# VH-VL binders against q9h9l3, part 18

Target 1, 176 residues: q9h9l3
Amino acid sequence: PRKMVAIDCEMVGTGPKGHVSSLARCSIVNYNGDVLYDEYILPPCHIVDYRTRWSGIRKQHMVNATPFKIARGQILKILTGKIVVGHAIHNDFKALQYFHPKSLTRDTSHIPPLNRKADCPENATMSLKHLTKKLLNRDIQVGKSGHSSVEDAQATMELYKLVEVEWEEHLARNPP

## First folded at step 1 (VH-VL)

Design nc6 (framework fv_nivolumab)
Fold by ESMFold2-Fast, scan of step 1:
Structure nc6 (fold): chain C 176 residues (1-176), chain A 123 residues (1-123), chain B 107 residues (1-107)
Amino acid sequence: as target 1 above (176 residues)
Amino acid sequence: QVQLVESGGGVVQPGRSLRLDCKASGFTFSNYGMHWVRQAPGKGLEWVAVIWYDGSEKYYADSVKGRFTISRDNSKNTLFLQMNSLRAEDTAVYYCATEDYYGSGYPYYMDVWGQGTLVTVSS
Amino acid sequence: EIVLTQSPATLSLSPGERATLSCRASQSVSTYLAWYQQKPGQAPRLLIYDASNRATGIPARFSGSGSGTDFTLTISSLEPEDFAVYYCQQRSDWPYTFGQGTKVEIK
């Protein structure tokens, strides 16, 4: 079978009034939760709002951060040809300016069996924090020091593993 | 103009309590983490406590744990230090401070300082 | 806690001379080290953050270097206003700690 990885990105605000979301950190873990990639990334545009309350990113992290174009190339080499797991993953792909095939994409915010296990409506979009607490009995994104994209990627992979067998079978019968 | 002004210092007897205030002006106080740092007469700097921009996280020096409480009221642009069970070794000038260059809400260093307020604990 | 040890305790130098101040950490603090200047009767002033970055408004004669456990503050040519006490501080772990200070005084 194809190799599987999980991804989570942190974004900062660029553009007018900081309203544009630009990639500023990316973490990728393998099936077992080992870190394959974790770098701070320097946006090509001026950072207006670090969004530190959520991103965990501060000005100091940008000093030696990998430029966006270089980081994007590194990340895409890891993702290409693999099954990529994420939560609300479209936002991560948008920040990467990247298209990943739907047949190889697994979004834990849109997997009905996962919501079922969490006693949530099957078609509702539930937060990563809620699903992780309900199904793994773990608190992530604790406090207001910002999210850890490594922690989020690891939690996302573990959530997917709870429904992997039934969801892969579903996708085999109902190709996207 | 960015300013921090401490108040509430004075002479107190051992075992009593005192509350220090630090009033901020000229910047968005609610975006910044805040520190208390003290300096005993003729001695060096000693970090006392920190509070995150929203009050969610607090950390203390071992010498004051269980006796001092840091808090803030963002609607009043004011930082507080409640000092209980005061000891002679708590005698110091107390400074409030924040970090200017990030604006991220999480304290790392102390770039903007108040003028300090003297606390003397004596019998 | 992480202990910061500054040396020497006192530097006696003349204006125009180079000052080199050391700060040693009891365990690695990576580059999470700052330097402060304090003049008599005044609050401290941030000079250098994250080992080597000058704070806003700090003259180019001040420079910081080092990583891990050994750090140096250099003043390339002392001006009269530079005679003060200098403190290092780490933000690598709680509680935050300061060194005991180095006094730079006129010879």
Scores: ipSAE 0.000, ipTM 0.458, lowest interface PAE 14.9, mean pLDDT 86

Design nc7 (framework fv_nivolumab)
Fold by ESMFold2-Fast, scan of step 1:
Structure nc7 (fold): chain C 176 residues (1-176), chain A 122 residues (1-122), chain B 107 residues (1-107)
Amino acid sequence: as target 1 above (176 residues)
Amino acid sequence: QVQLVESGGGVVQPGRSLRLDCKASGFTFSNYGMHWVRQAPGKGLEWVAVIWYDGSEKYYADSVKGRFTISRDNSKNTLFLQMNSLRAEDTAVYYCARDQTYEYGSGPFDYWGQGTLVTVSS
Amino acid sequence: EIVLTQSPATLSLSPGERATLSCRASQSVSTYLAWYQQKPGQAPRLLIYDASNRATGIPARFSGSGSGTDFTLTISSLEPEDFAVYYCQQRSDWPYTFGQGTKVEIK
C-alpha cells in the first residue's frame, strides 16, 4: 500500500499590517504517529505578527529556523507519492505554496462519516479540537502559549484511522 | 542535459485533429508533472494543459476543454497533446514544459522544449 | 481568471542601465509569481520563481520583489544578452496565466 502521512503547519503574519499568512513551522508524522519532520521555518518576508497565541511561534524560534526555500524542498520530498492527511489541509498547502494531488489528499474537515461518528452534521466543518475531544476523548490545543503542530498532526492521523477503511472504499467507488 | 523535443506540428484544416509529441531526456520523466503552453504568432504565452507525474490528474484551459486531451507514456518518456476540432485561433507554437515541483503540476516551468508550429487554415 | 498586467509595454535602454519591469495582478497571488525571459526564435527561460527566488544559473543582476498584487523584476545593469521580452506568470489559481509581456530593447 501507498504510504500515508499527516501534516500540520503554523503560520505567522507578514506583509502589510501582518495580514499575509506565511509558513513558520511544519510537522509531519507517519501512520503510527512518529515524527518524520518538525522544523521552524524562516519566512522570506519580514514577520510583522507572530500570532503566538495560536501559532506558538516566538522570535527566538526564528534564530535557527530553516529558510523557506530549503524547508519546502525537504517537505515536498516527504509528501511526494504519499497519501497526505490534514485538517483544513488547503491552508497548509497554501502556506507551502504547493498543491498535492486530490486523489492522494485526505481532509478530516470534509469527511462525512467522521462527522457522523461525532454526532455532528455531515456537511459541517468541525474544528480539529472538537473532533479529537468527541472521538478520541483527548484535549489538544490547550492553554494560551500556542498550538503544537506535532500534536495536531498526530490527532489528525488518529482521526483518519477511525474512518480509513470506510472512506478509502468510498473513494475507490467515487474517485475525486 | 535536460532536453524536451516537440514534434507533430504542421498545417491542418479547421475541424481536423492533430497529435503533438514531446520526447524528454536527461532526467527521470516519470518524476515530473508536465505542461503544454502555446504562443500565437506575435502574441504572448497561454497555458494550455497540465498532467501529473503518473497521469492521475489533468487540468485544461477553458479555451481547449473538451477538444484537447493531454496524456503521457512514462515507459517512452513522451508527453502527448491530442488536439480535436481545431480552430483558426488554435494556430500557435506549442511548447512542452517541465513543472519545477517534483511529481506535481504546481510550480513554475523550469525547462521548455523548442516548440512546434501548428497552423490551422483552409 | 487572474489577469496579469505588465508595464511598460516597451523599455528602450542602453547596456549598463537599470531596467525595472512591473507586473500587477487583478487579485492577490501571494508570492506565487514567476518571471520568464524570451529571446526571438527561442523558448522562454525561467528567471525568478515565487516572486524573489532566482532560478538555477540566473545571474545576480536579476532580482524580483513584491507580494499580493504588485511585483517588480529588476535588472541592475543591462548586458547585451538581456535585451528580450519578459513575461510574468501566476500559479496561485487555475488556469495559470501570463502577463502580456514587456519588451526590453536597445536604444
Scores: ipSAE 0.005, ipTM 0.477, lowest interface PAE 14.6, mean pLDDT 87

Design nc8 (framework fv_nivolumab)
Fold by ESMFold2-Fast, scan of step 1:
Structure nc8 (fold): chain C 176 residues (1-176), chain A 123 residues (1-123), chain B 107 residues (1-107)
Amino acid sequence: as target 1 above (176 residues)
Amino acid sequence: QVQLVESGGGVVQPGRSLRLDCKASGFTFSNYGMHWVRQAPGKGLEWVAVIWYDGSEKYYADSVKGRFTISRDNSKNTLFLQMNSLRAEDTAVYYCAKGSDYEDSSGYAFDIWGQGTLVTVSS
Amino acid sequence: EIVLTQSPATLSLSPGERATLSCRASQSVSTYLAWYQQKPGQAPRLLIYDASNRATGIPARFSGSGSGTDFTLTISSLEPEDFAVYYCQQRSDWPYTFGQGTKVEIK
């Protein structure tokens, strides 16, 4: 009976050699794919590597970006008490410095029935792009100007819907 | 092998134009920001310009702004520097250099350099 | 622009001695500072990036330290091939800038 949302975050590189992933954009969509949140987020540390090819983040996006502490508060208010769907979602939660209950977390990179529908090995970690092409016949993350976190969140929700009934039943029988 | 090879240098009179090319090989050129760095004879290094991996952003040193244009052709693995309104103080060896970021930013350093091409601006 | 000042201009040392090179920035560059080695007639070679990280293939005798405005490159025991000009470079702000160089020469 809990409400469900999907999340996708973009990270930039901070710290030594830009190897620390810091939150720089977050998109959240509802069950129907409507956008509930989409903001650029200013990390508290100096950005060493924008990772623009992947993140789509440019220096210009940081000028009016919401500071991390404020954005985190807004995002957590949306996530708290809801079923949160994501792809490799542990990376998003780590960037948010947030722990979401496993019982309310759905990771489309770790759902064996979803991989089975895509004719992939059940326990392999498949990319969002591959699963979306195979199961929804849609190309996402096209081009070299970075990914759209809105597009990724929408695709993630649609992928989960393909296995929702089966997977929720599995989780009810086998609680995490 | 990973390499950058500059060409197009030569002797040119003040006020004229010259174009430098830099051919990349041995790495995925379209993944990296590229830079031009110059060095006047017997002097130190001066950063000239950068272009992002996709050509979308460019930045220049104040000394060349409005006169020099950096560009790239990812299909040809080639970086360009169009130099207009050349001055005697533009005389230098021009190096192309690769940004060190694996992903796509300007890089935390210049990890691969070409051999350089000499540009002499004199009457 | 951020000005980088290297000192001394010239270090005259013998093989086996320790070399200490300084780079000072006109304003904080955090740790966004690299060091390069240049030999006559050659392109520069990256030694150290982000103040203290050795680039691939660089011998352990080279080390970098510092943050903010004060940085040091140390060569623990000079080898014959280490006699060269050394440049610091900042990437904290546009335009990127280099120091004027320190020449390490045989005494």
Scores: ipSAE 0.005, ipTM 0.484, lowest interface PAE 12.2, mean pLDDT 88

Design nd (framework fv_nivolumab)
Fold by OpenDDE, second read of step 2:
Structure nd (fold): chain C 176 residues (1-176), chain A 121 residues (1-121), chain B 107 residues (1-107)
Amino acid sequence: as target 1 above (176 residues)
Amino acid sequence: QVQLVESGGGVVQPGRSLRLDCKASGFTFSSYAMHWVRQAPGKGLEWVAVIWEDGSDKYYADSVKGRFTISRDNSKNTLFLQMNSLRAEDTAVYYCARGRYSSSWYPFDYWGQGTLVTVSS
Amino acid sequence: EIVLTQSPATLSLSPGERATLSCRASQSVGSYLAWYQQKPGQAPRLLIYDASDRATGIPARFSGSGSGTDFTLTISSLEPEDFAVYYCQQYSDYPLTFGQGTKVEIK
């Protein structure tokens, strides 16, 4: 079977008024939750807004951060050929300036059976935090220190595993 | 086995149009961004254009912008290059190439054998 | 655009010798650098991708190194079939660009 990884990225604000989301951290875990990649990443543009309360990124993290283009290469090597699981993963891919094959992408923010299992409307977009609490009885993204991309990636993988069989069957019958 | 087969090349006068086809097989065509790369006789390689796996985005070299159109039909596993307003400098062997990854940000792991386009009066 | 400059233009060597080819980028391309081999009348063949990863089926005598702006393709011991033109290519930014090529010819 094809290997599966989960990814979560943290973004900072660049460009005018910091409205551009630029990759500042990326975490990738395998099926078992083992960390395959976790690096701070230096955007190519000046950081205007660290978005620390959400991203957890601080200026000090950028001192030895991996330049974006280098990090991007490292990340893509890991993702290649894998089923990539993420939550609202289009944002991660956008920040990476990379788009994984749709057929190999799993977005836990758009899996109706997952929402159903969490007693949520199937067509609603639920937060990773909410789904993780409901289905895994685990609190993530707590405190004021910002998100942990490793934690979020692990939670995302665990959530997907709950519906993996059903969803993979669905996708097999309904390929994107 | 991955295979790319270009066709449609030939001799054409300046200002005319020509369409190239690239038939893909041996892989999930719709999962990969596809490229055209050309090579003038005795010269180096020049990237021409890319199209996303789902056709949602396209990019062109400045030398062909406004004149060439890249497209694809995933149901037929075929890549196209519509070349309009052809110039002598467009004379080249045209290769279709698959990106190693399903993105324009990857190298070309498979190439066709190319089709020759000759633009001459 | 990112300009890739290869050197030398021509490399004349004998079978069994070590070949060292250079590719310099006008700006950093990270590890988004590939090497291709092209023989007369043939399509290019991918040798190295991501600066140092060998493509499937490529002999171990081919190796790539470098990051940022300076890259090297090494052929540890030239085989008769290795005499060809070699191109580097960056895929860090559009437009995608190739070096002008290095011809490895038999001495």
Scores: ipSAE 0.000, ipTM 0.557, lowest interface PAE 12.4, mean pLDDT 91
Fold by ESMFold2-Fast, scan of step 1:
Structure nd (fold): chain C 176 residues (1-176), chain A 121 residues (1-121), chain B 107 residues (1-107)
Amino acid sequence: as target 1 above (176 residues)
Amino acid sequence: QVQLVESGGGVVQPGRSLRLDCKASGFTFSSYAMHWVRQAPGKGLEWVAVIWEDGSDKYYADSVKGRFTISRDNSKNTLFLQMNSLRAEDTAVYYCARGRYSSSWYPFDYWGQGTLVTVSS
Amino acid sequence: EIVLTQSPATLSLSPGERATLSCRASQSVGSYLAWYQQKPGQAPRLLIYDASDRATGIPARFSGSGSGTDFTLTISSLEPEDFAVYYCQQYSDYPLTFGQGTKVEIK
C-alpha cells in the first residue's frame, strides 16, 4: 500500500577530466506514468562534458535550470517514504547524493524475473533500451539528440509492473 | 558507524618499500572512491592518490607518481598504498579518506586516524 | 596545478567573535571547494562542501560562500572548540590541492 514512483536522471560530466557525474535533469513519474517532476538542474560546477549523445543536455538548458540544492530538496520530498523504481538506480542516487532505503528500492537492472521474460540470462545486467524493446515492443533512446528522462522513467515503471506481483511476493519472503 | 583504520606505518630507510592498509567498515565499500592524503610533521595537507569504486581509474600527485601504487580489494573492504623508493620527503602521517557518496566527488567525508611513516637513515 | 592561497595565516580572536577566513584559487574551481577543520593530533573534519553546503552534524554557525576563485568560511560566533586550523581544498582538477591553512587561535 506504500506509494510508488519511478525516477530517471540525466548527468553531465564535471570535475577532473569530466569524470564527476553531476545531476542535470531529473524526471519522476507516478504509478500510472504521470509526470510528478521534470526539471533541468544546474550543477554547482563548470560542465566539462555535456554528454549530449546520452543526456540530451545542451548549454541552453542550463540558462533557466533549477540550482542543484533547490532541485535536490524538491526531489527528496517526492521520494521520501515511497517505493522508488529505477534502472541502474544507484547512479541516480549517487547524482542526488542520497541514500534511499534498500527495502523501498526497486532496480529493474537487477530483477531476475524481468530478464527471464526478456529471454536474457537472469543475472545479467540488461540496458533499459533492450528490456523495453523486448518486453514492451517500444523503441526508446532513439537518435543522436540524447535520452528523454521522462520517457525512461515511464518505461521503467511499465517494466516493473510486468513483474510487480511476483517480485513483491519474493521480497516479502526474502527481505533485502 | 563508518570507520576507517590505517595500519602499516613505521620507520623505514630511504630507498626501501612499505605498504599501508586501510580497513573500512560500516558502509558499502565498493560504492565509494577512496583516497590517500598525507601530512608532513608541522605542515599542511597533501593529496596523494585516488582509486575509483571499482578500481577502474587511479590518479596520483606528481610527487609520488611512478613510486606509489594505490589499489583496493572490495571483497575485503580494504584500501592499499604500496610505497616504493621512499624518500625523506615522504615522511608524513598518511590518512585514508572516503570520497563523498558520488564516487567521483572529492570532499572527504570520513577520515581514518592516520598512520605515521618516517623515512630516515 | 591549482594553487589555493588562504588568508590570514593566523587569526587571533576571542570566544563569541566572528571569524572570516579567505581562500583564493589561482584559476576557477567553480563550486568544487571544501573546508576542513583540524585539531592537533586529529584527522581533518569536513565542514563545508560544494562551497556552501554544510556537512552532516556541522553546527549552523559555520557557513561557506563564494564561487570561481574567491571563497569565504565564516564562523558567526566562535565557541571554545572552534580554535583549530582550517583548510580549504579544491576538487575541480587533478591534482587535488589544499590551501596552507589558517590557524584560528585564542587572543
Scores: ipSAE 0.049, ipTM 0.633, lowest interface PAE 5.7, mean pLDDT 89

Design nd1 (framework fv_nivolumab)
Fold by ESMFold2-Fast, scan of step 1:
Structure nd1 (fold): chain C 176 residues (1-176), chain A 122 residues (1-122), chain B 107 residues (1-107)
Amino acid sequence: as target 1 above (176 residues)
Amino acid sequence: QVQLVESGGGVVQPGRSLRLDCKASGFTFSSYAMHWVRQAPGKGLEWVAVIWEDGSDKYYADSVKGRFTISRDNSKNTLFLQMNSLRAEDTAVYYCARDLGYYGSGSYRDYWGQGTLVTVSS
Amino acid sequence: EIVLTQSPATLSLSPGERATLSCRASQSVGSYLAWYQQKPGQAPRLLIYDASDRATGIPARFSGSGSGTDFTLTISSLEPEDFAVYYCQQYSDYPLTFGQGTKVEIK
């Protein structure tokens, strides 16, 4: 059996108008929700916009942050060869400048059985927060410090586990 | 098609309480954060409070913190603002508004209700 | 809190003229800035979001520009229905804040 991890990244704005999303934090948890990686990451470009309302990242977090090149190497060593679970995970991979095999990728924002269990339209994109409350009866992304990428990665793994058997069988019959 | 309708406004004495309701229709209410914004007579817009899509997180303007409580009932597509310890300075038209959202085609239209007038006077 | 300062307070122009409205933030808001139009007795109407993107149904004569702390709303050629109060709003950090408004009035 392939090992499975869940990932959640936080991005800050760099480049013109702060429109470029650059990796500024990454959290990875194992199947049981134990933290394998959680670091603040220093982008190679000047941060124009911390996007604090969504990212929870402030200037203080950048002081001892791991440089992007180093963090990327550490993260990729963890992800390579594993099934990687995330929510809207294409954003995380883009920020990592990384292509993970589609056959080993699981995106909880695009799993119709998950939406069905939550009484949501199958093709709608539901927030991680909504699915977690509806299906796990747990509140995430609460408080004034912004989002916890550890908490988000843990919730994402737990959501996937609700449909894992059904969805893995579906993927075996209908390879991506 | 998207509509927000406020109700519950009126004249109230200082120190009393009032509850405002906002009924939403024409969109998936449970997918959007919701705001209250007010405007005192002849003045500009002042943001009051926000509640996240599932009710799990809330933020308030300092002027209302500890006195106002924002809440929602997603099963009824309704947003609430419980206003306690009302002051003359709270006199305003109160608008409910749907959050701009972060992603999604068509979610980049902000929707506001017509407003409901709250007058705090002795 | 982030303070937004709009200038001028009042802009007196004739139909067909170009209107240029400014909004300055006390600290960087990135591109998380919106522009609203409000007419007497009506709710505000979103014109521009993310500093430069027009909301659905907003005419091409409305354009937004800027990033960080300096932002501009431009109306290329004023129509009679454009005479209104305009507000900028940041949504970069809590509490959300609005500028004090710029009134565009008929000369």
Scores: ipSAE 0.006, ipTM 0.484, lowest interface PAE 13.2, mean pLDDT 86

Design nd2 (framework fv_nivolumab)
Fold by ESMFold2-Fast, scan of step 1:
Structure nd2 (fold): chain C 176 residues (1-176), chain A 122 residues (1-122), chain B 107 residues (1-107)
Amino acid sequence: as target 1 above (176 residues)
Amino acid sequence: QVQLVESGGGVVQPGRSLRLDCKASGFTFSSYAMHWVRQAPGKGLEWVAVIWEDGSDKYYADSVKGRFTISRDNSKNTLFLQMNSLRAEDTAVYYCAKGYWSGYYTPAFDIWGQGTLVTVSS
Amino acid sequence: EIVLTQSPATLSLSPGERATLSCRASQSVGSYLAWYQQKPGQAPRLLIYDASDRATGIPARFSGSGSGTDFTLTISSLEPEDFAVYYCQQYSDYPLTFGQGTKVEIK
């Protein structure tokens, strides 16, 4: 609905010793935090390490998972032409094998005013969990069953909204 | 239009080194993982190595691990394979090959070079 | 490593006949399988990826099927240019591996 969305992806380990990060879930929410997309995604490479503690992904989620190329097409239709918000979003775009214009990309791990509000060094990379706790007084990524990419995307959008006016004004004066 | 051109092959003695180059044209080289695949005379295909689109990661077949080094220069659209401590069993035509989708995903190879022959013999 | 076994080693057929080539994996590779054609002195050419999807420019007479451990490449009606060696390749896990090849030769 809005021209701005937030994304969070979960990756599983493929390749040698499971060290390659392959897309296995993607969640996209709109400006108000409503879910636009949330699917498990089947990597074309064999999953060596589900990384379940972090990803929340198990082998049963792969049974009805959308094949990567189909999921990628669906996701790109949602992202194209919109302002896309994420945390350390380069990792998500790499997993999607997608280039999104820098002018339309907002990375909450690299917004100096956001770090300043959290009493953190402006040029440091803070985790989503830390910023969410400091600025929204909310605990995310709790427990041992894995992260919710929906929860993470929602938190990311809320964090961006805290600095949206200031940061958009900055970008208008200082285009990337 | 879309091309990969290998060079650097030749006859070398066991234990020596050789460097192969692969020049890409007609596609956005920096968007694709690149691979080396070899084929011994009269034999089938053997995957050798991959390098990610940005050079951030690499993987090797066990038969060449520790001896071969894959690298790339995206500013020159060139892929390299440095081959050290060559053995008779490394004798093969070496192909550079492009992954089908951008990045490292779907390592099926839609574009191949013509191949360059490396012969390791005394 | 995942071993791919192709059968038969050689198919002797005439133009217009149907060719059916098999590739069997030592463990499940899902749908992460490609097929290639190679002619003497030439680099391989990608025909099929993701077990059943034709690569750009590949004629409709080529089709792939299967999943898990058993895969088939079918050429519905052989043309003169189709007599070549065919390889399957898995990309379910590293190292990437190829089958030993099936030679389709003219009778």
Scores: ipSAE 0.006, ipTM 0.505, lowest interface PAE 11.7, mean pLDDT 87

